# VH-VL binders against o27280, part 71

Target 1, 266 residues: o27280
Amino acid sequence: MDSMNVPEVLEIKRIVEESESVKTFIFSWDFRREVRPGQFVMVWDFRDEKPMSVSLIDPVRSEIGISIRRVGEFTDRVHGLSEGDLLGIRGPYGRGFELMGRDILLVGGGIGMAPLAALADEATARGMRVDALVAARTADELLFLDRLEAAGVNISTCTDDGSCGFKGFAHERLLTLEENHDMAAVCGPEPMMFQVMRILDERDVPAQLSLERYMKCAVGICGQCCLDDTGFRVCAEGPVFWSQELSRVREFGRYRRDPAGRRVPW

## First folded at step 22 (VH-VL)

Design uf4
Fold by OpenDDE, last read:
Structure uf4 (fold): chain C 266 residues (1-266), chain A 119 residues (1-119), chain B 112 residues (1-112)
Amino acid sequence: as target 1 above (266 residues)
Amino acid sequence: EVQLLESGGGLVQPGGSLRLSCAASGFTFSDYYMSWVRQAPGKGLEWVSMISKSGGYTRYADSVKGRFTISRDNSKNTLYLQMNSLRAEDTAVYYCARLDDYYYFMDVWGQGTMVTVSS
Amino acid sequence: QSVLTQPPSVSGAPGQRVTISCTGSSSNIGDDYDVHWYQQLPGTAPKLLIYGNSNRPSGVPDRFSGSKSGTSASLAITGLQAEDEADYYCQSYDRSLRGSWVFGGGTKLTVL
C-alpha cells in the first residue's frame, strides 16, 4: 500500500483567519514528502473528504498551510474546528506550478490566491520579481495581502465594487497593465481565468492556470474530474495546466460537471 | 554522472520524417526544462525547440514550427523530437540540452546526433 | 543570419588577452536578458562557459570572464592557451520573437 494514499491524522497547529469566509489551517508536515505550490491534499474530517490546495509551504518550520473557504457542509464543519483538533490529510497530489524566467505575474481571485500565495513565496525566495493582481468581490475578501507584501510582492488589487484598488474585474485591470512577464500563474473563478488567459495568450505570455473540478479519488481512477474532449484528469494531469493545454479543453471557462456528472454553467 | 545521449539520427529524403530521442541520466529529469539545438555542418548553433518540465508548454523556432514536435516522457527520462516534412536545410547535428528555467542557459549537452536530409 | 552578432574570428598568441564581442538589441540583451557563453572544441558538443553574464560554472578557469553592458556582451580570455582554440558562442533570449533562445554566429578563436 502506498503510504501517500493513507490519510495521516494531523493536529491543527494554528488557525489563521484570512477573511470572514476563509481560514488557513496549519499542520506539521514531514517534508520527506515533498509538496509543491499548486498541488493539493485531500482533507478528511472523518465524515467527508475534499481536495484543498496548499497555501503555505514552510520547510524550515516543517509546516504546511491549507486555506479553506466556507462554502458548504464540509467546510462549515472544518471552520468549526479549533487548534488542537484533528484532521486527516493525504497527498500531496496533482501537478504543481512550474517557474520560468525572472519575472512572474500572479493573477488570483478569491480563494484562488491560496496556491498562488505559496507560489509567491517560492518565486520570491528564488529571487524572481513577483507582481500579483489580487481580485475579490469586495475589499474585505482580498486575501494574503499582508503576506504578499511582506514577501516583497508588487501588489495590484481589484474589486468588483471598487472598495479597494481597481474597480472591475481582474482581466479588465490586466488590460491596463503594460508590462509583460516571463510567465504568469492564474487561479480563481474559471470565468476570470478564461478572460485572463485570453489576454495573456494575445501577449505571448506563457501562463499556467489551476483548475477546480469535482474530485473524489485524487489518484486518477474514478474519472470524476475528467475534462471533456481531452480526458485530462484534474487530479492527475492537473490541477495546474499550461494555457497551451487548456486551449484544447472546450469546457474551460464555459461549464463544469457536477457530482452527478451533469453539465452546469459557471 | 549527469549526461544526455541523443539517438535516432540518420539519412532521410526530403519530405521524410525522423524521430530523435535523448536519454537523460544522472539527474532528476522531470525537474528540468529541455531543449533541442542544432548545428548545420560548418555553421553555428541554432535553437530549435524547448519543452517545460511537465511537457505542457512548448516553443519552436520559426524555421521548424509546424513541422517539428518536441515531447518528453518523464517516466523514461527521455526527450523526443519528431521531425516531419524534413528539408535539406534541416541537415545538422542535433543536440539535446538541459535548459535552466531561470537564466535560460543550457548547462548539459549531449554528444549530438547527425541528421542528413538528402535526395 | 544570427540574432546576436559576433566577429567571425579572433586570434592571439599564448599568454595574451583576447576579447569576443556579442552584439544584440533592445529586444534581447538590452531587454535585461542575460548573456551566456559556450565553448565548442573541435569535434565536440558545446560546453557552458559563462552563465548569467559573468558567472563561471565549476571547472571553468578564471581566465575566462564575461561582461554585459547595454545591448552588448563580451567574453574575455586572459593568459591564452593552446587548448583555448575553439568556437565560442554567445546566447540570450528574445521576447519579441515570441520567446526564443538566440545564439550568436560564433567566433573561431585561433591561438597563434
Scores: ipSAE 0.940, ipTM 0.964, lowest interface PAE 0.4, mean pLDDT 96
Fold by OpenDDE, last read:
Structure uf4 (fold): chain C 266 residues (1-266), chain A 119 residues (1-119), chain B 112 residues (1-112)
Amino acid sequence: as target 1 above (266 residues)
Amino acid sequence: EVQLLESGGGLVQPGGSLRLSCAASGFTFSDYYMSWVRQAPGKGLEWVSMISKSGGYTRYADSVKGRFTISRDNSKNTLYLQMNSLRAEDTAVYYCARLDDYYYFMDVWGQGTMVTVSS
Amino acid sequence: QSVLTQPPSVSGAPGQRVTISCTGSSSNIGDDYDVHWYQQLPGTAPKLLIYGNSNRPSGVPDRFSGSKSGTSASLAITGLQAEDEADYYCQSYDRSLRGSWVFGGGTKLTVL
């Protein structure tokens, strides 16, 4: 077994088309290398490298899944790949989700459901009750519904255009839900996460949120993914943060830094 | 053998500070939530604080909020309780305990360390 | 002042059955949070006796049993032994207190 920081060239075993813009790439995985929901891997297409969340952890089949949304040149290339093609994978990296209690709420937006899907599998396997609020812009962008349902997750959907489920944003749907949970895991657009966190804090529901930032090294060295005021490195101290930690992060929900280090609004 | 061992207790004046430590052994420390529970002389058990596996989430009893700080160093398998602005009513044996993250029970307890706040 | 209410003391003769009650409210036991029991022998740290309402950890004899109903729980000890003389505490979780671990006031069990 090679070093965690050395990319392993792996064959794409399967490709699952989750939506028009999202594909899950399945790889054989040696589970002597532990991987947890919320962690990410660096995906290398032999030209560029990008961090991607692990969306499937299947120790029975000795497989992991990486869900990738088509958003740029790198992901365009990856989406052009076929089963049997090769990718470099190194990791996993970062801090994953912690499970707490018997009832968990998952709130995911778009591709943010990727790590939450993996968490849902772990939680349900543990015997937890899992409620998932799955949000997307439109119905065809809702991810992992069949998978979640098969796992026994209680799903509530939310779409911006009302094409499926609640019409509106995730935080608005959350306000209509009366039940509290032992903890919540949140991942999606940062403005969504910000609003969701606010509501959960008001309800005294412990919450973990997975942040997305530009990162290069994935090992806490380059500092590209540092968060203002705290110095938290998303790749090392995150990407999963507790709400208490994020309450100290000024930029959370407000802006991010681009590869040049400039502030860019959400 | 799974074990927790508290230290750092002692006599302190009101308004003083004290830091307790709890050394864990026999299990993967970073895989568990941890708690502090105290027991005043001749009294019952009172939960004081809890901390998540990573240390990123903490909770406190109202009686100690703003004065006590729970922390952990997973690299040292050690749990801490920084106690500031100590009061006479904080006098107690302080136990560190391993907290189950599903059922919320405490299955491993240390022997406790005595903290006495007195002028 | 304890969130959960226990009788301050119970007693029994060797071989008898004794029960210790633990009364909570709708915000803890009644909120479907499990009740756990601890035994504290004189001069020692508490020991987990029952978890998840009725489960015994390894090493705990089957003389000890727990149950939960509504907003209350109960610890039963059959075949009371001299070594059972101790303080017993029930414990649960209360979400209304910003998520706090709550204990009963404790019950002193005397073996006559």
Scores: ipSAE 0.940, ipTM 0.964, lowest interface PAE 0.4, mean pLDDT 96

Design ze3
Fold by OpenDDE, fold request of step 24:
Structure ze3 (fold): chain C 266 residues (1-266), chain A 123 residues (1-123), chain B 110 residues (1-110)
Amino acid sequence: as target 1 above (266 residues)
Amino acid sequence: QVQLQQSGPGLVKPSQTLSLTCAISGDSVSSDSAAWNWIRQSPSRGLEWLGRTYYTSKWFYEYAVSVKSRITINPDTSKNQFSLQLNSVTPEDTAVYYCAREYPRDYFGMDVWGQGTLVTVSS
Amino acid sequence: QSVLTQPPSASGTPGQRVTISCSGSSSNIGDYYVWWYQQLPGTAPKLLIYGNDRRPSGVPDRFSGSKSGTSASLAITGLQAEDEADYYCQSYDNSLSGYVFGGGTKLTVL
């Protein structure tokens, strides 16, 4: 047994209110242990356990952040916690993003911006130019704008209702942008990612996309997060995939498996 | 500029206690962002981490398993230094001993080293 | 024997690219960061790389680090005579609850 698989009980150091439905929980981290943008941790509230992406990596302050959207019973409980309360954290797990080139495009939707925010920090620290397309349903659901701006990221926004930035979906906004980048990182609703990937492929921009699937073990054993045909385990071979890999995944952008293993359309 | 100055005897008899001191200038031993390490080097064992101490609201101590039963690292805030004590030494403890700083600790590695002190264990 | 495995020696001519490997396991390099140090004869080690592939200020860009799986690598491009030294990799080992070093690589510039 790997010690990494035993949840460490950590104190919530700080809580950042990102939006009405999203909070970032800050924890002290031993930065001898590697953590990369795009990786996830299993968060345990001593009743249930859920995978959450790392949204902040700060080795200077020895802190990591986990951004959680309030969407169900588990997250409702977590959102009820205060600074000083405890959570179990195990990980990190999965394959994170790889940075390449000098110019990077980030395309994020909703809570999908969480891992991309961490990636933005790393890219900027490395001297890369970062453009970010931040998408949400409404203006009040746009995440990490101030943080991204402070980091020197060039931000473009789009909202479904047009309350901020471009009115429409991320892929529609992307079509209006002419500039190509050395690479792209994408995270958000899978239908969005599917459309964005298509556009990036047509433009010959290398792209990495972070998938979300039901996870149980997070260590590649249970198979609950397996992708059809390929056998890719999102927790082990992902959650970050190259576009070439996802092109082989039939279900991508079309359906997912629920906890019972049933096919559920997006 | 941060500097570490080591001091202590270079000769110790078997079964006695090895004692070294590392004086800090340009930083504080009680810095919340630093860690203070002892490392030794010998031809037979190469570089070997012995342990570290650091302050974060309280003092923490980490020791290598190989010397845990014999080692003590002590910070001295009044003198802005930290010391190494290694009990019951044998010829196998003959090495060049280094003190080193991590700043910030963990991720950034050991960025400042002392000049090293050869300690010979011999009767 | 050192927990991390390095080749005992490496060599190159001025201007060449040299690579030094560092092999570990899932209990160290697999899950923890890697650091690299340069040690000139009669001197203390000097930090070259932190966080797998980051350079401290003052370290030339011809030094680079990389990590994949349970192995790390230090690359030196444009090899110079002054690069003749011993090089050590470092990581943290969870089973030992402490820092671990490689056995060191003596780099000779021919």
Scores: ipSAE 0.946, ipTM 0.972, lowest interface PAE 0.5, mean pLDDT 95
Fold by ESMFold2, fold request of step 24:
Parts: C-alpha cells; structure tokens; sequence
Structure ze3 (fold): chain C 266 residues (1-266), chain A 123 residues (1-123), chain B 110 residues (1-110)
C-alpha cells in the first residue's frame, strides 16, 4: 500500500477561527508530496473519516490548512479539539484546479471558498489577476475576506440577506460582472454551482467546478463517489471537473445521494 | 548571500572513512526552514543523493538506503558547518561530493551548492 | 540503474524547441513534485525548476516544466548555445524514503 493511502497521525499546530461555524486546522506538512488547490484529504478523528478540502498550502512555513464547517456529529467533535491534539490525515486525493491565462474569476459559496482561497494564493503568486465573488447567507459567514485582500484579490461580496454587498444569490451578482476572464473556478452549494456554470458557459468562459460526493475509499475502488451517467468517480476523476464534463451529468444540480445511495432533492 | 565551502581530503584508502566538511556563510546550520544535503556524482552513476539533516524542535536525519549503514551527517552549530562521514569506503565511492542547501526545505529544491570535492578511493 | 529514466542525450539547433523527458512511478513522480537541475561543464548543478513548473529567480522564461501522471518534461524554447549542458530531473521516492535523480540528459546544441 502507498503511504498516502494510510492516515498519518498529525498534531494540530494551530487553529484559526474563520467564523462562528468554520475553523481552519493547520498542520506541519512535507511539501515534497504534491498538493494542489482543489484536492482533498480524508480527516480521521479515530472514530470516523470525512473528506475535507485543503484551504492553505504554505510551503514556506511547511504548513497545510484544512477548513472545516461544523455541520454534524463528526465536525462537532473535530471543532472540540485544541492545538496539540491529534488527527489522522490521508491524501491528498483527487484532481485539483488547473490555472490558465492571466485573468481568473473565483466564485465561492460558504465553505466552498476554502479551496478557492488556496487557489487565489497560487494564482497571485504566478502573477495572475484574480477577481473573487464571495457568497454566503449572511455577512458573518463570508470567509477569507482579509486573506484574499492581503493576497491582492479583487473582492465582490454577496449575501442572501443583503447584510454585506449585493443582496441575492451569487449567480445574480455574476450577471452584473465584467465578462473578460480567461477562466473561472467555482465551489459551493451545488445549486449555486449549477446556476453559475450555465452563465459561464453562455459567456464561453472555461470553468472548473469542485463537487462533493459521499466517499469511503478515496482512491476510486469502492464506487461510492460515482456520478450518474458517466461513471466518473469524484475521488479519482474529480473532485474538480471542467464544465464540459459536468454538462453530461444530469444529477448535477438536480439531486444528491445519501450514504445509502438514494436520490434526494437538493 | 549564502555560500557553502567544502573541505576534506581528496584521497582515501579502501576500508577507511571518507570525511568531508561544509562550512556555511550567510545562513545558520540550525535555520528552522533549511535542510543540509550531501550529494555525490560519478560518471557511472550520475547524481546520487546521500542524505540530509535539518533542525526544527530537534535534529532530523534522512539517509539514502544505499549508504544508510555507513553514513553519518553531523551538524555543528558552534562552527556553523555540517559534515559527511562515510565508513568502509570502496573504489565505488569515488565521486565528486557536493554539499547543498535546500531552502525553504522540501518544496523549493537545492538552491545553493558547494564547489564540489573529488574524492578518490584507491590504494 | 537510475530510479527516474531520462534519455541519455538530446540535441537541437539554435532557436528550436527541445524537450527532455523524465519517467518515474507512483512511488515518486506520481505523488511527489519534480525538480530539474542544469549542470554546465565543470560546475555544480543549478536549480532550474521546482514544484513541477516553477522557475527560480534568474531562470529565463524559455525553460518550462510540466508533469503528467508519472512522467515529467523539461522544455527549452529558443534554444541557445549556452544551453548545452547536462540536465537532471529529481523527485522524492516514498519506497526509498529519499530523493532520487534521473540518469541525466546531455543536451548538445548543434
């Protein structure tokens, strides 16, 4: 077995409180191993294991960061941990974002901004111009604004309730934005991503979108992360897909699957 | 500017110990972000990584499996240098030996190299 | 033999584009970054590429790196006489727990 397929037990070096419900857990990391924005790791709390996106890739400080939203029993337990406590990490897994051109648009909803924050850091380090549309339900849930600003990202915000920036959904704000980007990267609630993808496709902007699906093995063996129609495994052929790849997947934006594989509405 | 200056004998008899020293100027051997490497090069084998050492909360050592039983790399903070010791040498150990800084370590590669020392192993 | 496989030689004429391949496995290039070094005659190696495709300060834009699966490639565009050198790829190998190099490619500028 490859050592990347067995959890490495790591000490939590630092915890950053990003919001009331989101924490970033920072670990020392051996950056001889390749890590790309958009890849995920499996986080093991010694009881259960869940996929989480990499949000910080800092080879200078030898630090990797994993941003986790408190949404259930597993994430509640992880949020209860302190610096010095241990977690298992295996990975990274999956296909990350690819950069192209000089002008990139990021569209992130909620915790979906986490992998895009890592991508923003890389894009600015490569001299790209980065615009980010950061979306959330409320102002308190907008993530990474200070970090994006420090990186030189041009930020637009929107909130469902209008408490910060444009009042409404990310795709509604997108309709009013300039149409001169070389590519886009999108991550957030799947209904938001579907609407954003349609607008970007109409504008002929190449787009990459990051999907979430139930995962067990994370290496493509068990089939739990397969997409309808194509047989794509989110953990192996994704989680980042080009919009053209997703246009063949009818479940995208229409329904999701629970752990038993049953279709459920969004 | 960081510079690495190598010293040590260029001729070693078989079965003896090869010993080289790399003096560091412009940086510290105990730098929290650096790693200190030894590499050798021969016409028959090309470039071959031998090992590295680095400091964080303690000293770490990594050695190539091909020499692991014979190699020691020792940092010396008082002299700001690090050394290579290779025991029980044979003519196959004849090579140009380089020390190199890796800074920041892991991702960024070996950015500063010593001048190289030809070590010949023969009777 | 070398853990990473490179062609032993390559050649081109000034102004041409040349590529140098580096083949590895899932225990190295597949999961780990690739570095490239240039070694001019009589000198120590010089870091040319890190992080698969990043150039250190002072390395011309005509040098570029790429990686696909377990293979990597160094491309040199606008070939110049001064590019005549040996080129080595490097990665980390998890099964050997250490850095590994390719056998080197001697680039001749005709």
Amino acid sequence: as target 1 above (266 residues)
Amino acid sequence: QVQLQQSGPGLVKPSQTLSLTCAISGDSVSSDSAAWNWIRQSPSRGLEWLGRTYYTSKWFYEYAVSVKSRITINPDTSKNQFSLQLNSVTPEDTAVYYCAREYPRDYFGMDVWGQGTLVTVSS
Amino acid sequence: QSVLTQPPSASGTPGQRVTISCSGSSSNIGDYYVWWYQQLPGTAPKLLIYGNDRRPSGVPDRFSGSKSGTSASLAITGLQAEDEADYYCQSYDNSLSGYVFGGGTKLTVL
Scores: ipSAE 0.748, ipTM 0.893, lowest interface PAE 1.0, mean pLDDT 90
Fold by OpenDDE, fold request of step 24:
Structure ze3 (fold): chain C 266 residues (1-266), chain A 123 residues (1-123), chain B 110 residues (1-110)
Amino acid sequence: as target 1 above (266 residues)
Amino acid sequence: QVQLQQSGPGLVKPSQTLSLTCAISGDSVSSDSAAWNWIRQSPSRGLEWLGRTYYTSKWFYEYAVSVKSRITINPDTSKNQFSLQLNSVTPEDTAVYYCAREYPRDYFGMDVWGQGTLVTVSS
Amino acid sequence: QSVLTQPPSASGTPGQRVTISCSGSSSNIGDYYVWWYQQLPGTAPKLLIYGNDRRPSGVPDRFSGSKSGTSASLAITGLQAEDEADYYCQSYDNSLSGYVFGGGTKLTVL
């Protein structure tokens, strides 16, 4: 009901093809309004509405970017759009990442790199040293490598099939890295995040992780994104959580709730 | 390097129009990355934003609700300046008036200010 | 009268840490960036902080900004005599569709 909760109809300024299945849609943004890496917006195509992470924050060009992976009917429609077309955007919502220290480790898998790419830009702009572990199933699914490199990020890649970088999963690659960081930010498949968090906890590295759950209202009212036992709402208390918070969430890395409220294993 | 030079009368009678000009050096009034603001300051009202103008393919104007019905900000590309007109002034409009630049606009704040002009509304 | 609330005055001795608060609401500081300005006597305001906690070139690292919820804060460490000035916070208010300022804080260096 607040002005921020009413979608603003925005023109797609530019579309960047990140991969075969991922596009970044760029919009003009009034940068008097705060937007932080890790926050999400609700994207409305005038038929349906879905939460999407902000992947680009550029106050110099007055632009934000939203990276969307093609995974269903809604995203199929959005991927069919062209520059100049319109979308409804409301937000941003949720708790974003907090930067601390001098050295930061980013661990991302697939589309999970979207919010981390934005975080990388902010961290580097603040003079932090940024290491990024970028994971994907195959080489062609690795996202934002050129962008990260251009920002001065030290990149390590891993792929399930070994087509690029380390052959294996992100947590396996992480075990081979001996250096500790002041903090870590993690986003990707929840099983990956679960394993990565375990390793980081053992190393006493403070970590923030971004969760994905089914969202409807995005303002903490409907409870659809509520985590079991804790009562945490991903849209309000998250989507970014500290590892200490997630340690209390039994379902983390194990199962999620579908739109019908049923437990679904990962 | 960027400088703003203000000019205009310091005395205006009630019900008349207050007019000020801000001349720009080292930047362009039609820069697509800048915004040009008017702000005033008084002991009773403190700092008060009045409005701004900026160019992005076309000219945009934003005015404070408190003065919206009386205010006009006009860019002049030929002279590389922008002006303030405030109609139907009252003693409550007595203040030091500032022009200020945002560059880039929005996020980065007002980074360059004019020297200020005291305008007194008195009969 | 001011939309954003600041303490009217603050004081400290050289070398001390001083904090100036700026209180707003969800319609401004809660959703929008905060800027800070320093105004020396008889001069125009000078930009001190942008984007909540960023310093423009030329601003000493003794100055730092922070924001939490609907409140912002300016911290000055290693207070110096030259820091004696008025300080103003600024934000944008969606209900007013315009920039808003705090009432200002007069900082005295004892």
Scores: ipSAE 0.945, ipTM 0.972, lowest interface PAE 0.5, mean pLDDT 95

